# VHH binders against Phosphatase IMPL1, chloroplastic (IMPL1), part 4

Target 1, 311 residues: Phosphatase IMPL1, chloroplastic (IMPL1), of Arabidopsis thaliana (Mouse-ear cress) (q94f00)
Amino acid sequence: VLSEVSDQTRYPRIGAKTTGTISPAHLLEVVELAAKTGAEVVMEAVNKPRNITYKGLSDLVTDTDKASEAAILEVVKKNFSDHLILGEEGGIIGDSSSDYLWCIDPLDGTTNFAHGYPSFAVSVGVLYRGNPAAASVVEFVGGPMCWNTRTFSATAGGGALCNGQKIHVSKTDAVERALLITGFGYEHDDAWSTNMELFKEFTDVSRGVRRLGAAAVDMCHVALGIAESYWEYRLKPWDMAAGVLIVEEAGGAVTRMDGGKFSVFDRSVLVSNGVLHPKLLERIAPATENLKSKGIDFSLWFKPEDYHTEL

## First folded at step 13 (VHH; from j03 with F29Y)

Design m06
Fold by ESMFold2, look of step 15:
Structure m06 (fold): chain B 311 residues (1-311), chain A 115 residues (1-115)
Amino acid sequence: as target 1 above (311 residues)
Amino acid sequence: QLQLVESGGGLVQAGGSMRLSCAASGSIYSYAMGWHRQAPGKQRELVAKIYGGDTRYDDSVKGRFTISRDNTKNTVYLQMNSLKVEDTAVYYCAATTKRGWHDYWGQGTQVTVSS
């Protein structure tokens, strides 16, 4: 049977098995509206001047982030008054007894936004009992004089879409023909140093490794099939919740960087087109195990204490 | 808008202990919280940082200072033991996200260690 030979089933699924009491279509409608509403705030700001004082630029970034999050929260609260929300700007809001946790990044790629570099997004994911149930990412493209957006979305089991059209990961089956993406945090610790070595090694053997600066965008590019993989250590739930579902629903693979089953609360992620996943792990997993042997903490991160999960 | 208010500073003898508190006006859950200090004539420097339960310390205070946080009280603490005259400074509480694009600072609290 075709499903039994599909590369898409070689790793544990990370998306929710059900969307609970809220239908997939209803969750998708609200998650898309939330992400698009936040993106309207960001779009208003993309043409504001950047050749200004650093304080003025910092205020623009801060005001845009907060206004985007406020717009997203208004949509979520109006539709689901008792859902739990984890936002990068506002923290934890809502009822911890809720099965639904919204993970919100109101502006992924803040430095890129500040510079007008066209790789940033609004990212909204909703978990059901700890597993991604629905997601939307609104990506900003083009740049100064040419700003535009495209909207990625997914529901668990429902496939991934870009601007309403089904998307799929690439079929590239050799690392030497792959375009890869990674990211680096500002913390220059052992995980950072390890990833610098991975970056160096993969640049030598692939068509290149990009460091673009927006995790949600990078994952959407894998889902769209224009890049083959993305990995990063030390991401937070709001960085990952939407993108990982979109990759999985586009036929890709999602794991921790040690190859284990991924949770949105994990501290590492590897996403890929699936067929390359084992080859990427041949180098990435041992590097990650070495970090664990040095005592680097890979326990769950930023999981709200009272939020019940089926992980 | 997040506001930070430090307390607990004062005069202490070398070898003594002191606990600083930083009360936040809102959630600090998603923020990297830190203590910085500025001695007279020196630049402000990071002393201790806590982010998602992970801690980091400047080598000059490691083993003597402990940073902690209580997310339910939106408060971060710096427990300072075995104080030295060199620890004399104004101590500032800071909260950051997004690689420094979202920085909030308190007014500072004076710590004076006398020999």
Scores: ipSAE 0.503, ipTM 0.797, lowest interface PAE 2.7, mean pLDDT 91
Fold by OpenDDE, look of step 13:
Structure m06 (fold): chain B 311 residues (1-311), chain A 115 residues (1-115)
Amino acid sequence: as target 1 above (311 residues)
Amino acid sequence: QLQLVESGGGLVQAGGSMRLSCAASGSIYSYAMGWHRQAPGKQRELVAKIYGGDTRYDDSVKGRFTISRDNTKNTVYLQMNSLKVEDTAVYYCAATTKRGWHDYWGQGTQVTVSS
């Protein structure tokens, strides 16, 4: 299997060097099954009538999230009962002595889901000693009356796939010809303001910046080559674990927003087609450093206690 | 549904200290945990919030109150020092998941600070 690799001379690879005692093929099989199983739950929910009441809609979202995660967990536990799990809804489950950590977002893009707006996804990644080893993202595409899915998957060193077909990042080498993607959290602090400025600046110099609302999807779009970059502050491991591997295996670059080596436990991420990465960092890195100088915390977060990592 | 139960409230003199606890029925690891308070005749207001390791405080309690969590016990705490009469309120524990789509609330605990 031919793998597209990022420029390793510039940016350290984030993918696991090994999958330990479990074969890459087996990890991939289970991660795909897990994501698919979650996606089936979401598919059942996506066609349900939307209640116009706030409570009804909130309940639909919450119920779908929980049901999807439960379904995913069942698959993981059935296959790997001793693995550690970090889920958005359920938190940490399992033994921290495991080298394997599953990062699960059962429904990325809940706002889009709630409104029936494309797109959103089920995202499942598995780390080996802190580095992504296998990933699967099931994206929901289309919209009301025409919902469909496409499946992204990757293993470290095995390349990236969409619906079983090998995918690659774009070759766009100019920012002015690039379509970029970003996201925003709910906290309107200095990081938010900084990203808003970045959004403004890149909107001015690129073909446009999208704010699509699903981090895993956004990264997969970069891997697919239909966008050139995605960046965001304060994503959690379950938001990033799958997407970053898929991008890297598609030939893209993954770093922190300060240009440093990325961990899924970092509070910033920049992914790109590789070619544009330095140009993007020219603007993004200083902005990020400025936040650090103001005392904004960029330490690792949501790393399970006692989980062994080789970061 | 996540159930939250507050404890530790009561009567304390101005300048005194009090520690509130909020016990959750399940894991709080991925939740944003917060303390809110509602004084008589006033709206409920956020006092402190913790998400992961990040903490936020209302300006009125900065330097006096500390929010912390113990994930192993599924408990969030509010250490309140240098209490003032204006801190008198019913204090509520809240858990927020999935970007605020749903909030879980405790029943509240009364904190009364006497002059």
Scores: ipSAE 0.381, ipTM 0.759, lowest interface PAE 1.5, mean pLDDT 93

## First folded at step 15 (VHH; from j05 with S27N)

Design n03
Fold by OpenDDE, fold request of step 17:
Structure n03 (fold): chain B 311 residues (1-311), chain A 115 residues (1-115)
Amino acid sequence: as target 1 above (311 residues)
Amino acid sequence: QLQLVESGGGLVQAGGSMRLSCAASGNIFSYTMGWHRQAPGKQRELVAKITGGDTRYDDSVKGRFTISRDNTKNTVYLQMNSLKVEDTAVYYCAATTYRGWHDYWGQGTQVTVSS
């Protein structure tokens, strides 16, 4: 029954229908600049030696996160002083009366970064009344001695770009031919256990499941068409805000793990190339039902107090 | 750098109650806030943590302790009820985004439960 409904009819768009008084182009410009600025900070740090003490490495990670976020924040504040900002490191900055909420992950994939393992990213998204309006993700690719970046960007209704070129999700219509991606949080809770079971199942029925360690990157890979799906539980808004828009604008589908309408404040996300989405949801459904029966929390989280949303 | 300052510790009789506070120097909205304790001769252990509104407790304190936060005050609390002698420890406040990477700690506050 699920396979008969087209993706476009089945899943509501999550992107902002409007950007209010600020043009999409202007939002995009600032989002791109902000992400780029953060990425420059990360690039400076990525080549620093890793053969240091554990404490030294931890400090490097911390310093890089903070410096990247500060740089991004400066760009955002310079252009939009009244906008609300939700940063991974800095928390909530600004007034909740703003319709615009910037979701910033200054270094998505910190473990990868720490080890010099590709990939990781700077992720910047801006919401209008809770819906993604513009996004930019700067992915670090390559590795030691050959670090490079590629930049993903999107505006709601404007399509998705990689390095200025239009990108699209794959057309793969069979799970057995799909490369899938997932992630795991740090909490070994029911969601974690459930996802481990899903990991096993999908590893069995697909070409493989990657655990790459950077949610924004993973979503961008789906948008780029080199992977067919990504899912994860308990991500934060700053982890998802940019990536989900990029996927959607690349022609993909974005939902909760139960197939419900997605918000960046949700505790689960499933993105795909659209074609596979019903099939994936069908396979996920038993796990979802089990979680619900156990009383898993599907409520919104990390939504700023009094921030106006039209979800 | 986020600074954390614990308060509210002291001496209390078994069966009594105490409320600890941890004041942060900055916004804690995005952080997982936690209370840890270290008893004499023992390793530091997690007592309670709160991520967003999601709370988790060590089994030894479940039903007795409650962790809460006020983001407007950048403060996390630990309400400790039905205190036991074995709850005696230095209690530390912690803030973390990535476990093992971004942990900020307070200096701790002594809690002594007398029999």
Scores: ipSAE 0.699, ipTM 0.868, lowest interface PAE 0.8, mean pLDDT 93
Fold by ESMFold2, look of step 15:
Structure n03 (fold): chain B 311 residues (1-311), chain A 115 residues (1-115)
Amino acid sequence: as target 1 above (311 residues)
Amino acid sequence: QLQLVESGGGLVQAGGSMRLSCAASGNIFSYTMGWHRQAPGKQRELVAKITGGDTRYDDSVKGRFTISRDNTKNTVYLQMNSLKVEDTAVYYCAATTYRGWHDYWGQGTQVTVSS
């Protein structure tokens, strides 16, 4: 019912051209319900004691993660019994002939959750033939004695919202005035070392670089316009599928860190407010090309072998 | 609850080859799977791990050992070539889950390399 949005941009659009046989409104409704239902489980756990044994803390994290995932899966399966699902713990579930693949992260930012540090989320994205079609992220904010949530959502071509209100990336046009975000994995390899140098270099020229610890949250902050960019190597599809659509639908740019067209099965992501994207790539893309010249693998990762895509 | 069962261990002469298998009771597609070993009187050490198709090896086994997985069988393998007496150990299969908050371990399988 809506006219097609122009897809002529400096960087190729990554969102799906259509939501298929399921209307955008219906798909959005279910993706929001799934994310919110998972987040209700997480909310019940945010005030549980953390000054306990490490085993007890590990159980808190894993029990909350399991219960959030189960709640999300129940919503998806009740609404779409034949869809394919890729979860961080459940792996691949459902019919590989489905055009729809749900990428579910039931607790993004587990270390932050364990410490009560207010940067974690529930992230649910659904792909249509390999491209993000709808997304929702429920972010936890405030922290101890003040926990709250806000819900980000998007459909391909439908714009991005936070708590039902339209959001847009910032208009900051100089790196010197930008707030940037990145993340680091636990593998201290060449990609990690390269990103430590990028971190150092960008702290010299920007308003600062944050390392907050939850990829979905970081991308939502770019979409909200309170940060200008986020990048990270070696994220998985469930880390990225929702956040990238939300950034794009807020008017931002999404690429690989080499500047190429992004897929949720890629091993690097750069999101930004768009205007800064070329300036960020001036440093980030050569660093990424250097990693490739050293033999670091940037081929598709965690793509289900039988899942049909138009990538 | 994920269960891991190793098999394929035994006695092998130095310079020989052996393949270990680790059968998982559930889907391992999203997990980091690994092989560890513990020699008598020593601490358990990582030998190899695989996440998706991305592999990493301890320096002592690079070029000799290959980790792989078969997702249709929920099974992880360790192909061990050019075995040395120093490779003698109990080999354990491990699955790292919940971003490192929980590990599942197998019971271990003995590998003995004789001169």
Scores: ipSAE 0.575, ipTM 0.829, lowest interface PAE 2.3, mean pLDDT 92
Fold by ESMFold2, fold request of step 17:
Structure n03 (fold): chain B 311 residues (1-311), chain A 115 residues (1-115)
Amino acid sequence: as target 1 above (311 residues)
Amino acid sequence: QLQLVESGGGLVQAGGSMRLSCAASGNIFSYTMGWHRQAPGKQRELVAKITGGDTRYDDSVKGRFTISRDNTKNTVYLQMNSLKVEDTAVYYCAATTYRGWHDYWGQGTQVTVSS
């Protein structure tokens, strides 16, 4: 006879169990301020001309990215002088003995930003001993003639919000009714080729698949309930740290693409509304296992050498 | 302005080994670092690159060359074994930054493999 005891949740949570000595509210306040301050810099640049020389466009991207990063760093350092920080362009700075690691993407979606395509963001996540503790993403929407933002935030155990209002993933329970999202890096390797095939397969079986070009935005759209899932290989900690917590706190599921327990330092991620997660893994997990059987390692940690974790 | 300085080149006999170094003037932890080479009369071509712990090699050097990095020194290495006369080239260190919107290049170091 089968057991009558109810099952536990299928996918382990990835958020921190505590925010340590800093209260969740205080940590969230600083994470939001950091993301919004970076986003103010980006907003100053959204209407600058883009039909210019390629050098001028490259300078616009790099200047905006640098200025956003500097603004974010100033907020974090002023509030937490001893915290460790990992930024996309600034690398590793701060005290490596800190339990807190800030993962900063000052401009997620640089190609979209360069083109004025309205899918880019500022993404700030803070880990406590390796697990996401608080997060904020400021998404740019609307596009030329109509730029605006919205702010996503979460603390571990505190739920997810957009512009101060609680959000939840969708309840869609069939893949054929789902709107899915994926992304591709600029490395055209076996992982890229595998994901192109997954993209093709999912266009056959879902309502549609988007390739929007900003990982943090994609995950926030899942958390908001306007898309059902997002997956991508070979992301970096600053691409993922904020978005994964926001999805989890909105009631979604987060795993590696092989279905295993996710860490911010892993090189694959699948987020979803939860209900669809097993169905998505039916195609995604075997494809990922095939890559691993070829010797492609998604378990190489991209973490600072001396940062201690509970992973 | 990131500066990249290659060293370790020179003359070596076929079948020999050589290690190139690329010292960066700033933090390179987050960057894709690479080695390229340009033989006389040919275009510059990718030899190897490293992003975090992930490495990729041109087919002509796979199994003979190894790219690595030292996080504490902001330095990238290219260990070249079983060298062939065809490996003769100027070797350049490169850093890809801002998701490919800007690249930094070193001035190059000559590697000459003699019969």
Scores: ipSAE 0.340, ipTM 0.720, lowest interface PAE 4.2, mean pLDDT 90
Fold by ESMFold2, fold request of step 17:
Structure n03 (fold): chain B 311 residues (1-311), chain A 115 residues (1-115)
Amino acid sequence: as target 1 above (311 residues)
Amino acid sequence: QLQLVESGGGLVQAGGSMRLSCAASGNIFSYTMGWHRQAPGKQRELVAKITGGDTRYDDSVKGRFTISRDNTKNTVYLQMNSLKVEDTAVYYCAATTYRGWHDYWGQGTQVTVSS
């Protein structure tokens, strides 16, 4: 039960029902290799100097991001030459007729990476006909003098692992005992303002709310059971594709912030340990409906036009 | 290195229309693309930007200018209607990349609106 999302959560599953012509084991092997290979590039850069000119710091970030993406792309293309890829920097690459879409974030948490703050990751998810089929996130932990990694992985229906061990969301059943996480994009728009109010409200009623700065990491912390929930508006597919599957496969719940069925191309995400999901939505869903009443667009976002989906 | 090439500028009468184009040398699907302008004696200012189909405009141009993109051609457009003399400026195409750690800029194209 715990290695598979329960139908009792009353939220539709978001993971793929099949991995198509590629076995779950094979897809998992490649997604994990891709994420680890990108992370090797990032690891080579974690101890480079940060007290330098702003141009030098910008070059460090952009060079590392580009090299990580190239390494990930090489693994994917070597194993699946015709798959479609959506990368944060490379855009859309590959065969548009493919049922497989790889969503690649070669460096999630770039500001944290730039500062040496230990919350950033490489995130690789692969969708089958629009639904997450396999995922891996390599998280950087420790910080200067103590850098290390841990690897999260999942396949649809196969459960979630961290460093090869099965993981499960927490069992916390009261918001006042929950550790929550959120994030804010760089656009200071109505969604940002609404989330600042949600942040304020939840600090009053929970054990605490973290703003850590890396979406894939935040979702992995929910899957690991060390935090109870994460929400954010206006993330992109490469920010979310891996983390949402890992949460679901750890027994958690995944929806839009209005409570509706989540797609990787949606503009809001709420993940949680499941049992808290309805209570979190009591505050989050009305706030999200208010944004819709102001004309804020929540239609699909960054979906490749010709990519076939069965959402 | 991403290259941005603007075209379509020139002289136009007040009340007229003009379309600017920005051709990118590479894939721009994931980027925030934008138009900025710099009038004589003023700082460069954002005019419009587009991220995955979401558009945002400076108040001075809202309702008159429309930004759009054609991802199959890696091209961004600025349709400028109801032009005013104060719209006179050099217009620059920009791409925000690496989550804002690097921006690419075009060479600029002059738009001159005569009264």
Scores: ipSAE 0.494, ipTM 0.799, lowest interface PAE 3.1, mean pLDDT 92

